# Miniprotein binders against p73408, part 41

Target 1, 371 residues: p73408
Amino acid sequence: MRQILIAPDSFKGTLSAGEVCQIALDVLAPEFDCVAHPLADGGEGTLEAIANNLDGQWQTVRVQGPLPDQTVDACYLWLPQEETAVIEMARASGLPLVPVGEHNPEIATSYGTGELITHAARRGAKQIQLAIGGSATNDAGLGLLMALGWQFLDSQGQSVGWGGQALGKVAEIIPPVLNAFPQVTVLCDVTNPFYGANGAAQVYAPQKGADPAMVQRLDQGLRHFARVVREFDGFEINFPRAGAAGGMGGGVAWALETKIESGFTAIAKLTQLEQAMAGCDLVITGEGCFDHQSPQGKVVGGVLELAKKINKPAIIVAGQCQLSQTVLPNVLKIFSLVGPDMPLEKALQHPQTALKKRLVQVKQYLIQSQN
Short names: E, the ipSAE of ESMFold2; O, the ipSAE of OpenDDE; V2, 0.75 times the mean of E and O plus 0.25 times the DockQ between their complexes.

## First folded at step 20 (miniprotein)

Design gg3 (at its last look DockQ between E and O 0.90; V2 from the best seeds 0.86)
Fold by ESMFold2, look of step 20:
Structure gg3 (fold): chain B 371 residues (1-371), chain A 109 residues (1-109)
Amino acid sequence: as target 1 above (371 residues)
Amino acid sequence: SDEVEELARAIRYLAKLIFYIARYLRRRGDKDAADKLRELAYRIRDLAEKFEETGNPEYLKQVAELVKEVAELIDEILEMAEKTGDPRLARFAEQLAEFIEELAERLEK
C-alpha cells in the first residue's frame, strides 16, 4: 500500500471534495504516497472538482439570464488539453439566479446556457460536458437551441419566443447548418420522462414556481412539442431522462444528436479515474451523507464498483449513511465521522476536525495492517 | 471509439438537415422530391446508428452512396429555388451542399 488514491465526493454542506483531499494528504502523506482525485456527480461543485484534477481555465461570460430582461456573469471551465468545456447550466439559467416571488418557468429561458456553449465552441472546444441540474426553466432547451441558431416558428412564421409558454406555439423547426460543432453530452441522473404524470412539468415545475394551472399548461406544451418532433423526423422524445431540467434532456439530445450520461460516469472518464486507480495500491473514497436513512451516493458507489472491477482494496470514510451494511469483497474497512466519540451535531459543527480524527484512525489502521 | 461516435453524430445531423429540407419541399407542394429525401434521411440515420454500434466501415460506404444521391437532389433543388425565387430554400440548399462536401471528405478516411 505505497500509493493511495484519495477519490471522494464532497461532504455536502461541510467540505468540498478538494478540501477532503487536502485534509487526507495532510494527515496521510508523510507516511503514505497519496494522490488527490476529487470527484463530483455532475451537480453544483462539478467545475471545482474537475479544476482540481486538470489544467483548466475559468471563462467568465456575460450572458442572458433566466428572466428575459436579465443578464448574468456566468463561468464555465475550459480544458485546452482535453479540448473540452464543462458547463453548468445553473450558472446561466439556474433557479438561484431568480429572486423568490419571480420564479416563473413559463417565461424563464435557457438562452444564456446556449451562449456559453457558443463561447466554448469559439474557444476551440470539441467536446462539451453540460451539467443541467438546478434549472429555472421548463422550455425543453428551446432557448439554448435558439442561441445556437435554431429557429422555432409559430403558424404565422414568427418566432415563438422564450420560456415554457413557447412550447405549445411551435409549428416549424429550422435547424442551423452546424459544421464542426462540438459534441455535447448532457449530464443528469434523474429518470423522468418528457411529459405526463412523472414528467418534467408535473414533477419539477412546482418547485420552479408553477401553480397547478401553469403545470397543466407546461405539460400540454411539452406534449405538443413532442408531437412536432415526431412529425419532423420520427423521433420519440418522451423517453427516460428526457424530462430533466424542464425537458432540456430530451430537447438537447434530439436536436444535437447527443446522449445523456450520468454525471459521475462522465466526470470519471474525463478525469481518467480508472487509469489513476489502476496505478494505486488502495483507494480511499467517501461522502458526507449525514442522514442515516440515505443510501450511498453515485460517487462512492461508482468508485467502489470500479475498485472491485480492477481488484483494488478500498477504504470508505463517510458521515453516517447506511455504509455499515455496504460490503464489497475489496472493502477493507468503513470509517464513519459520526459515532460514539463524535455525535452528529458535533461533526456538522466541526467537519474538518471530525474528518481529521477519522483519517488519523485510517492511518493507524494502514500502518498496523502492513506490519 | 470517440472518433466513431463523433462521425456517427455528424452523419445523423446530416439526416436532420435532410429531414428539414424534405419537410420544406412538402409544404411547398413538391411532394415527390420531399418523399424521396425523407426516405434517404431515414436510411442515412439508420446506417449511422449501425456504424456507431459496430464500427463496421461497410456502413460508411453505404452512407457515402446515399450522400451522392442527396447531392444530386440538392443540385436540382437549388436550380428550382433560383427559378422560383425562393431565397430561403436556395440559401439552405447551398449551405447543405457545403456541409455534404465537408462530410464526404471525412467519409473517404
Scores: ipSAE 0.833, ipTM 0.946, lowest interface PAE 0.5, mean pLDDT 90
Fold by OpenDDE base, look of step 20:
Structure gg3 (fold): chain B 371 residues (1-371), chain A 109 residues (1-109)
Amino acid sequence: as target 1 above (371 residues)
Amino acid sequence: SDEVEELARAIRYLAKLIFYIARYLRRRGDKDAADKLRELAYRIRDLAEKFEETGNPEYLKQVAELVKEVAELIDEILEMAEKTGDPRLARFAEQLAEFIEELAERLEK
């Protein structure tokens, strides 16, 4: 066992996937030939993870921010060889861009994300990977679509404006005649429908600043928009995943005739994870918290399933591990950053040190297993 | 294949444009034309979905025939819009006609 693929997720709130890889390389080399393959789930850090795997060019564009009076310098990743742009909506329309106390999903717009898409298209993007995590919005992607030339009009023939407040006003939809537009793939891992008890507004609007009354209004707006869409072309927008990013999943999928894919699956394909893994003897993966749901989870679960499929052994390095035993037969061992020698508080304060310390143990384990 | 998916997407988007013009016509009182276009849009979309699922070029041939029918109707609509002084409809119909021409060329290859 000489070649190791290091394919972690981010340790949410502490280390990026790239940082995890770098620390692993520093510890495991030169005794092991290591290949870094940082992964993401289409959430925060997706661009950085891809940029670490592929030759990409960062593009910075001044676009509309989430608030009407706000402009932001948003970055996206251009992959010239793949003719692909990777866009995180959070860079233009994300929750962190909204000042404290100004969170309002009735007002927040996705327009800036549409501007990024437009910019990428003008750069010659044939494909756009659109990560839609971390949104400030519940506008069903109306802002984004408006930036692409869609018009949404009220009963008086006037533009409905921006934000979740616009949804309930839509009476007419005017698609642009687009002779050519890049294929947009929406990346999301949520299964929420467009509206209802498990819909965009009910589940996610509260964390975006919605009070209970606002949640109800937003949900009614989504229901109304869904009806208008159905009347327009018979499409049922209330499908699983449609509720992602305040309904953007559904809105964009419908409008652009695109699919919603798992972030992990899309990134794994784009970065050729299977090919990289096939060339290695062992996979090291990990995430911030490995629990009973993790084997079925996004990145780590996906890596483990792939490793199993191609008969590769795996090691898990987790920030915290709630599992006492390996559930999967191809998992050799689980290492937790937190342990008797590393209290949680200390691991959170010094995640790099905690990871390095644990990776030294991984190295020792691997050396011993070869003997 | 990516090509099949792209072409299917373009065909579905055509259907979306036809749905718009059908709705526009309905609102102005042209119910028969609206109903016909809406039917064609559904049929085109359904064929595009079948094409995407199967990759069978026979579905493209069927789409091509329906697209010809749509093109004829759009020409009539354009003429009507010009005669009635509806520049909004005329402009959209013209753009849609161009879109159809471009797509038709792809369907014949």
Scores: ipSAE 0.854, ipTM 0.957, lowest interface PAE 0.5, mean pLDDT 92
ESMFold2 (binder alone), look of step 20: mean pLDDT 85; pTM 0.851

Design gg4 (at its last look DockQ between E and O 0.91; V2 from the best seeds 0.86)
Fold by OpenDDE base, look of step 20:
Structure gg4 (fold): chain B 371 residues (1-371), chain A 109 residues (1-109)
Amino acid sequence: as target 1 above (371 residues)
Amino acid sequence: SDELEELARQIRYLAKLIFYIARYLRRRGDKDAADKLRELAYRIRDLAEKFAETGNPEYLKQIAELVKEVAELIDEVLELAEKTGDPRLAKFAEQLAQFIEELAERLEK
């Protein structure tokens, strides 16, 4: 066993996937030939993870921010070889861009994300990967679509404006005649429907600054918009994943006639994870917290499933591990950053040191296993 | 293939544009034209979905025939818009006609 693929997720709040890879390379080399393959789930850090795997060019564009009076310098990743743009909506329309105390999903707009898409299209993108995590918005992507030339009019023929407040006012939809527009793939790992008890507003609007009354208004807006869409072309927008990013998943999928894909799956395909893994003897993966849901979920679960599929052994390095043993036969061992020798507080304060210490143990384990 | 998926996407988007013009005509009181265009839009979309699922080129042939029918109706709509002084409808119909022409060339390949 000489070649190791390092394919982690981010350790949320502590280390990026790229940082995890670098620390692993520093510890495991030169004894092992290691290949870094940082991954993401289409959430925060997706662009950085892709940029670390592929030759990409950062594009900075001044666009509309989440608030009407706000402009932001937003970056997206251009992949010239793949003729693909990777866009994180959070860079233009994200929750972190909204000042404390000004969170309002009735007002927040996705318009700036649409401007990024437009810029990428003009740059010659054939494909656009749109990561929609971390949104400030519950506008069903109306702002984004408006930036692409869609018009949403009220009963008086006037523009409905921006934000979640606009949804309930939509009476007429005017699509643009888009010629040769790139395919936009929405990256999302949530399964929330468009509206209802598990819908965009009820589940995610509170964390975006919505009080219970606002949540009800936003949900009613989504319901209204869904009805208008159905009347427009018979499309049922209340499908699984449609509720992602305050309904943007559904809105964009409907408007642009695209599909919503798993962030992991899309990134794994784009970065050729399977090919990279096939060339290695062992996979090391990990995330911040490995729990009972992790094997069925996002990056780590996807890596483990792929490793199993192609008969590669795996090691998990987790920030915290709630599982004593994995039920997965190809998992050799799980290492937790937190342990008797590393209290949680210390690991959180010094994540790099904690990871390095644990990776030294991984190295020792691997050396011993070869003997 | 990615190309087939893209073609299917474009056809579905065409259907969306036809749904708009159908709705516009309905609002103007042109019910017969609106109903016909709406029917065609549903048929085109359904065929595009079947094409995307199966890759069967027969669906493209069927779509091409329906697109010809749509093109004729859009020409009529354009003429009507010009006669009635509806520049918004005229512009949209013109753009849609061009979109159809470009798509038709791709369908015949």
Scores: ipSAE 0.860, ipTM 0.957, lowest interface PAE 0.5, mean pLDDT 92
Fold by ESMFold2, look of step 20:
Structure gg4 (fold): chain B 371 residues (1-371), chain A 109 residues (1-109)
Amino acid sequence: as target 1 above (371 residues)
Amino acid sequence: SDELEELARQIRYLAKLIFYIARYLRRRGDKDAADKLRELAYRIRDLAEKFAETGNPEYLKQIAELVKEVAELIDEVLELAEKTGDPRLAKFAEQLAQFIEELAERLEK
């Protein structure tokens, strides 16, 4: 019997990666021996995907929210066997936590994310995987670092405070003496530099609530902070990926002497995707992508690259897909949820039904290919 | 690999602490001590990066020698801080001396 690995991304807006896996298991069993391996790319949904793969303990902590007068109950995933915590910054410092009309990256703080890191360290974490998608902030991680004991002082010797407004005030940086500190890996897939035309403020601050004048102030703050870092230890903080999550990539990598890695690569390694795929005869992957103008996502692309590397055939199930099988030589067939028998509006309204329908077709295809 | 990367990270963080105390000393006018510590911090960071890239234990031996030199300078900075009544410098230098002692023990292994 064929051993099939079900390794999808979420169908964003409709189905989680775990739900996609469960539907596939329900349709393909008992005729096929299937293993669920839900994935994510380091954005929202990352903790759930990992929790479906590994024995973890959810930890809920009351922390500082993105707004100064806001507290939130944020959770992270503790993996005791791996001595690893997986933290989504958006659960403590994310844009969804900010009420409509209150979006303001000049005041939003990453302090609560630092509180989650502190909690995980006290729990015994040796490693922290920090997913930084969906942030409300443009503070270069200053809030996070302050929660870890860093001091950022202005020219008068006073704290610069929180938010993107603080960056331009920094005159002195005082690092804490940290003897036992977990390795924090920042999960990031964008290449934006710290500041400039393609930097954190110019590209991402508008979606976080910044008008053009605020964007200019935030970019100047990032430039000023970069100068202070260069004077401190000669480090050039304006490198590719440094601008992720309002400068969090650069700030944390510099301050904590840590790495920035691809979200998919880090999650695939943590969940041992390559080993799981090596034990299968075929992989089924997929993503929502109901806007057929959207490019193929990082999870599907990463699964296909790995499958090609270790010579495993693949099937893609997607909301809509524009690529042909001749462009993707290890792909046996592509199934789109949207088609003549399933219009887009119906698929969005009834995503489980649409997916089940296509997976029945996948099942029939696989049975016929055995004959 | 993870243990090697963690050690290299701790050594790079030591360099960051040395950069801070060197900058503090320069601002208060202790330029000779500041310049020497800053040069040692650059050298330690460079060697830690080479160690992380290659895994060559000879870089750790060179780092250990520089760390001993830093320890001696930090002892002198502590005496200076006490003589001149600078409690902020004294506190940081004491914490740094403890950090150095613990790291030096790891480097001897």
Scores: ipSAE 0.830, ipTM 0.943, lowest interface PAE 0.6, mean pLDDT 89
ESMFold2 (binder alone), look of step 20: mean pLDDT 84; pTM 0.831

Design gg5 (at its last look DockQ between E and O 0.93; V2 from the best seeds 0.86)
Fold by OpenDDE base, look of step 20:
Structure gg5 (fold): chain B 371 residues (1-371), chain A 109 residues (1-109)
Amino acid sequence: as target 1 above (371 residues)
Amino acid sequence: SDEVEELARQIRYLAKLIFYIARYLRRRGDKDAADKLRELAYRIRDLAEKFEETGNPEYLKQVAELVEEVAELIKEVLEKLEKTGDPRLARFAEQLAEFIEELAERLEK
């Protein structure tokens, strides 16, 4: 065993996937031939993970921010060889861009994300991967679609405006005639429907600043919009994943006639994870917290299933591990950053040191396993 | 294939544009034209979905036939609109006609 693929997720709140890879390379090389393959789930760090795997060009565009009076310099990743743009909506329409105390999903708009898409299209993108994690919005992508030339009119023929508040006002939809437009693939791992008890507003609007009354209004808005869409073309927008990013999943999928794909699956395909893994003897993966749900989870679970499929052994390095036993037969061992020698508090304060220390143990384990 | 998916997407988007015209005509009281266009849009969309699932070019031939019918109906609508003075819809219909022509050229290849 000489060639190792290092394919981690981010350790949320502590280390990026790229940082994890670098530390692993520093520890495991030169004794092992290591290939870094940082991954993401379409959430935070997706662009950086892709940029570390592919020759990408960062594009910075001044666009509309999440608030009406706000402009932001947003970056997206251009992949010239693949003629693909990778866009994180959070860079234009994300929750972190909203000042403290101004979180309002009735007002917040996705318009800036649409401007990024437009810029990418003009740049010559044939494909756009749209990561929709971390949104400030519950506008079903109306702002985004407006930036692409869609018009949403009220009963008086006036524009409905921006934000979740606009949804309940939509009476007429005017699509743009787009002769050539790139395919936009929405990256999403949630299964929430468009509206209802498990819908966009009920589940995600509270964390975006919605009080219970606002949640009800937003949900009613989504229901209304769903009705208008059904009346427009018979499409049922209340499907699994449609509720992602305040209904953007459903809105964009419907409007642009596109699919919603798993973030991991899309990134794994784009970065050629299977090919990279096939060339290695072992895969090391990991995430911040490995629990009972993790084997079925996004990145680590996906890596493990792929490794199993192609008969590669795996090692898991987790920030915290709640599992004492290997869940999959191809998992050789699980290493936790937190342990008797590394309390949780210390690991959180010094994640790089904690990871390095654990990777030294991984190295020792691997050396011993070869003997 | 990526080509099949892309072409299917474009056909579905065409159907969406036809749905708009149908809805517009219905609001203006041209129920017969609206109903016909809406029917055609559903059929075109269904064929696009079948094409995407199967890759069978026979569905493209069927789409082409329906697109020709749509083009004729749009021409009739445009002639009516020129008389009624709705410049916005006229422009949309013209753009749609161009879109159809471009798509038709792709469907014949």
Scores: ipSAE 0.845, ipTM 0.947, lowest interface PAE 0.5, mean pLDDT 92
Fold by ESMFold2, look of step 20:
Structure gg5 (fold): chain B 371 residues (1-371), chain A 109 residues (1-109)
Amino acid sequence: as target 1 above (371 residues)
Amino acid sequence: SDEVEELARQIRYLAKLIFYIARYLRRRGDKDAADKLRELAYRIRDLAEKFEETGNPEYLKQVAELVEEVAELIKEVLEKLEKTGDPRLARFAEQLAEFIEELAERLEK
């Protein structure tokens, strides 16, 4: 084997994808030629994984935070060669930015994320990859859209204002003329619809600070907004994935005429994972997954599917693996960090050591398989 | 390709702008113009989706014909708005006309 692609997710809570790659490079060299390709699924660590793969420029912008009286310095990644900006909504409108005890999705605004998009557009972006995980908001992207020039007016012709409380007030929508505006792709892995029992408000608003009465008001606001959209241009906004990030999936996809895509798919395309994998003899992927009851992660699954598609063998290194090798035809072997020689508690306490130990075993396996 | 998707998105966004004008005109009682614009917006959006799915440039030719009809109707709207003193919508309609001209040039490519 001449070249090995190291394409992992982070081991959440223990090691970043970049750290996993570096450990693998250190252990497998000099016997194997390894190429690092750290990945992410559109959540935490996405900008860093892309920055490790592509020449990017961090852009820092002072924008509106999630609370009306709050400003934040938020950064995004500008990729000039790709004419693409990668924006994590959570850096401008995320739940971690809200002080303890002040969580309120009826008030929280996505306006700052719209300001990041405006900045990227003025920078010259032709494409924007918008990761929407970790939001504090339930405003269907109204704040974001207002920052782009959209007007949402009540029955008296006044702005509806910010936050989830504004949704039920919308009577008129005035789109801006956006002539040379970049294509915004929303990165999302949840399937929740806009409203209803499995919708944005009922499923996600409680963890953003909504009590039951507020959840009811937010869901009714989303239903009202959906009706206004249907009256406006006939669009049915209550589709799968539309409820992501407090309805932002649906709001942005409808308003900007763009698509919602899985985070892994978008990142794999942007970083040219298929091309990188085609140039290798074997791929090593992995994830933390220390709970046997958890399903296989989106990064590992996506890497394995691609490896199968282009006929490349794979090795999995995971905290604990809940899959049997009998259902994974392109996987040569699965190595679990947790085992008889590395109990769960020790692996969590010393994750770098646990990973090194298993990668030494991977190395030994690969050397022995040459006979 | 990316260029097909980008152009299709621009055409769908044009339809959204037309839907706004149509809705505004209907609220003010101009039902004939509103109905014509709304019907054109639906057809433009449908053709953009077919273009994106197939890559067939014949759909762009059909869009260009409908865009010309929209441009004529928008010119009439602008003349009415100048007479009535509705400056917000007049500015929108002027910007839309400019958008339409730029898009029409791209469609001839």
Scores: ipSAE 0.819, ipTM 0.933, lowest interface PAE 0.5, mean pLDDT 89
ESMFold2 (binder alone), look of step 20: mean pLDDT 78; pTM 0.788

Design gg6 (at its last look DockQ between E and O 0.94; V2 from the best seeds 0.87)
Fold by ESMFold2, look of step 20:
Structure gg6 (fold): chain B 371 residues (1-371), chain A 109 residues (1-109)
Amino acid sequence: as target 1 above (371 residues)
Amino acid sequence: SDEVEELARQIRYLAKLIFWIARYLRRRGDKDAADKLRELAYRIRDLAEKFEETGNPEYLKQVAELVKEVAELIREVLELAEKTGDPRLARFAEQLAEFIEELAERLEK
């Protein structure tokens, strides 16, 4: 009997990665021995995917929201066996927490994410995986760092305050003495530098509510902060990936002397994906991409690259597929939810039914290939 | 390894704390001490990077020697803070001295 690893991303907006795995188990498990390994890329759904793989404890903390007058109950995942906390910045400082019409990266703060980190450190975390997708902020992590005890002072010796508006005011940086502090790893997949034409403000601040004038002010604030950092310890903060989450990548990596890693890579290591895949004969992966012109997501791509590396065949189940089997030679077959028997609107309205139908076809294909 | 990366990170963070004291002293006009501390911070950070890249424990021995030199200078900083009545500098220097002692114990392993 074939042992099959089911390692999907979520079908975003329709099915979680865990739900995709459960449907696959229900369809395949009587005839095939299946192992569920739901995944994520460090964005939304990351904590849930990890919780399905590892024995974790949800921790709910009342923290500062992205707006100054806002508090939120935010949760993170505590993994006591791994002595690791997994924190999604968006749960405390994310754009979805901000009412439409109130989006403003000049005032939005990352302070609440710092409060989650502090809570995890007091819980005994030795490592923190910090997923920074979906942020509302362009403050370079200043709010987060202030919650950890960092002081950013203006020329009058007063706190610069919160938000992207504060960056241009920084004249002095005072680090806290952080003894026995957990290693914070920033998870991101964008390569944008801190400032400039391809930087955090120019590329991403419009999506967070910045008009063109605000974009220019935010970019100038980031440039100013970069100069202050250079004067402080000679570090050049304008490196690739530093612009992630409004400069959070650069700010936290510099301040806490940590690394920026790919979200998929970090999650795959934490959940031991390679070991799980090595123990199986075949991998089924997939994602809910219904945009025919979009490239494959980081999860599917990462699973397929790993499968190729360790010589495992793969099957893809996706909403619509823009890849062919000739491009990916370890891919045995690609099953698209959308097709003549399942038009796009029907698949979106009934995603569970559409997925079940394709997984039955996967089962039939696998049974036939045994002969 | 995770232990190599974690130790290298703490050594780099020590350098960051030294950079702050050096900058603080320069603003107060204590240029000789500031220059010395800043040079030591750069050297400590460079050695931490080499240790992380190679795993070679010889870099840790070099860090340990520099940490002893920093510890002596921090004692001088504490004396300065006492003479000038600077409680912020005194508190930071005391906390840094404790950090240095704990790190020095790890480096002997």
Scores: ipSAE 0.822, ipTM 0.937, lowest interface PAE 0.6, mean pLDDT 89
Fold by OpenDDE base, look of step 20:
Structure gg6 (fold): chain B 371 residues (1-371), chain A 109 residues (1-109)
Amino acid sequence: as target 1 above (371 residues)
Amino acid sequence: SDEVEELARQIRYLAKLIFWIARYLRRRGDKDAADKLRELAYRIRDLAEKFEETGNPEYLKQVAELVKEVAELIREVLELAEKTGDPRLARFAEQLAEFIEELAERLEK
């Protein structure tokens, strides 16, 4: 065993996937031939993970921010060889861009994300991967679609405006005639429907600043919009994943006639994870917290399933591990950053040191296993 | 294939545009034209979905025939829009006609 693929997720709140890879390379090389393959789930760090795997060009565009009076300099990743743009909506329409105390999903708009898409299209994108995590919005992507030339009119023929508040006012939808536009693939790992008890507003609007009354209004808006869409072309927008990013999943999928794909699956395909893994003897993966849900989860679970499929052994390095036993037969061992020698508090304060220390143990384990 | 998915996407988007015109005509009282266009839009969309699922080029041939029918109806709509002084409808119909022409060229290859 000489070639190792290092394919981690981010350790949320502590280390990026790229940082994890670098530390692993520093520890495991030169004794092992290591290939870094940082991954993401379409959430935070997605662009950086892709940029570390592919020759990408960062594009900075001044666009509409989440609030009406706000402009932001948003970056997206251009992949010239793949003619693909990777866009994180959070860079234009994300929750962190909203000042403290001004979180309002009735007002917040996705318009700036649409401007990024437009810029990418003009740049020559044939494909756009749209990561929709971390949104400030519950506008079903109306703002985004407006930036692409869609019109949403009220009963008086006036524009409905921006934000979740606009949804309940939509009476007419006017699509733009687009001679050519890139395929926009929405990256999403949630299964929430468009509206209802498990819908966009009920589940996600509270964390975006919605009080219970606002949640009800937003949900009614989504229901209304769904009805208008159904009346327009018979499409049922209340499907699994449609509720992602305040209904943007459903709105964009419907409007642009595209699919919603798992973030991991899309990134794994784009970065050629399977090919990279096939060339290695072992895969090391990991995340911040490996629990009972992790094997079925996004990045680590996906890596493990892929490794199993192609008969590669795996090692898991987790920030915290709640599992004492290997869940999959191809998992050789699980290493936790937190342990008797590394209390949780210390690991959180010094994640790089904690990871390095654990990777030294991984190295020792691997050396011993070869003997 | 990526090509199948892309072509299917374009055909579904055409259907979406036809749905708009159909709805617009219905609001104007042109019920027969509206109903016909709406029917065609559903059929075109259904064929696009079948094409995407199967990759069978026979569905593209069927789409091409329906697109010809749509093109004729859109010409009639354009004439009507010009006659009645509806520049919004006229512009949309013109743009849609161009879209159809471009798509038709792809369907014949």
Scores: ipSAE 0.858, ipTM 0.955, lowest interface PAE 0.5, mean pLDDT 93
ESMFold2 (binder alone), look of step 20: mean pLDDT 85; pTM 0.849

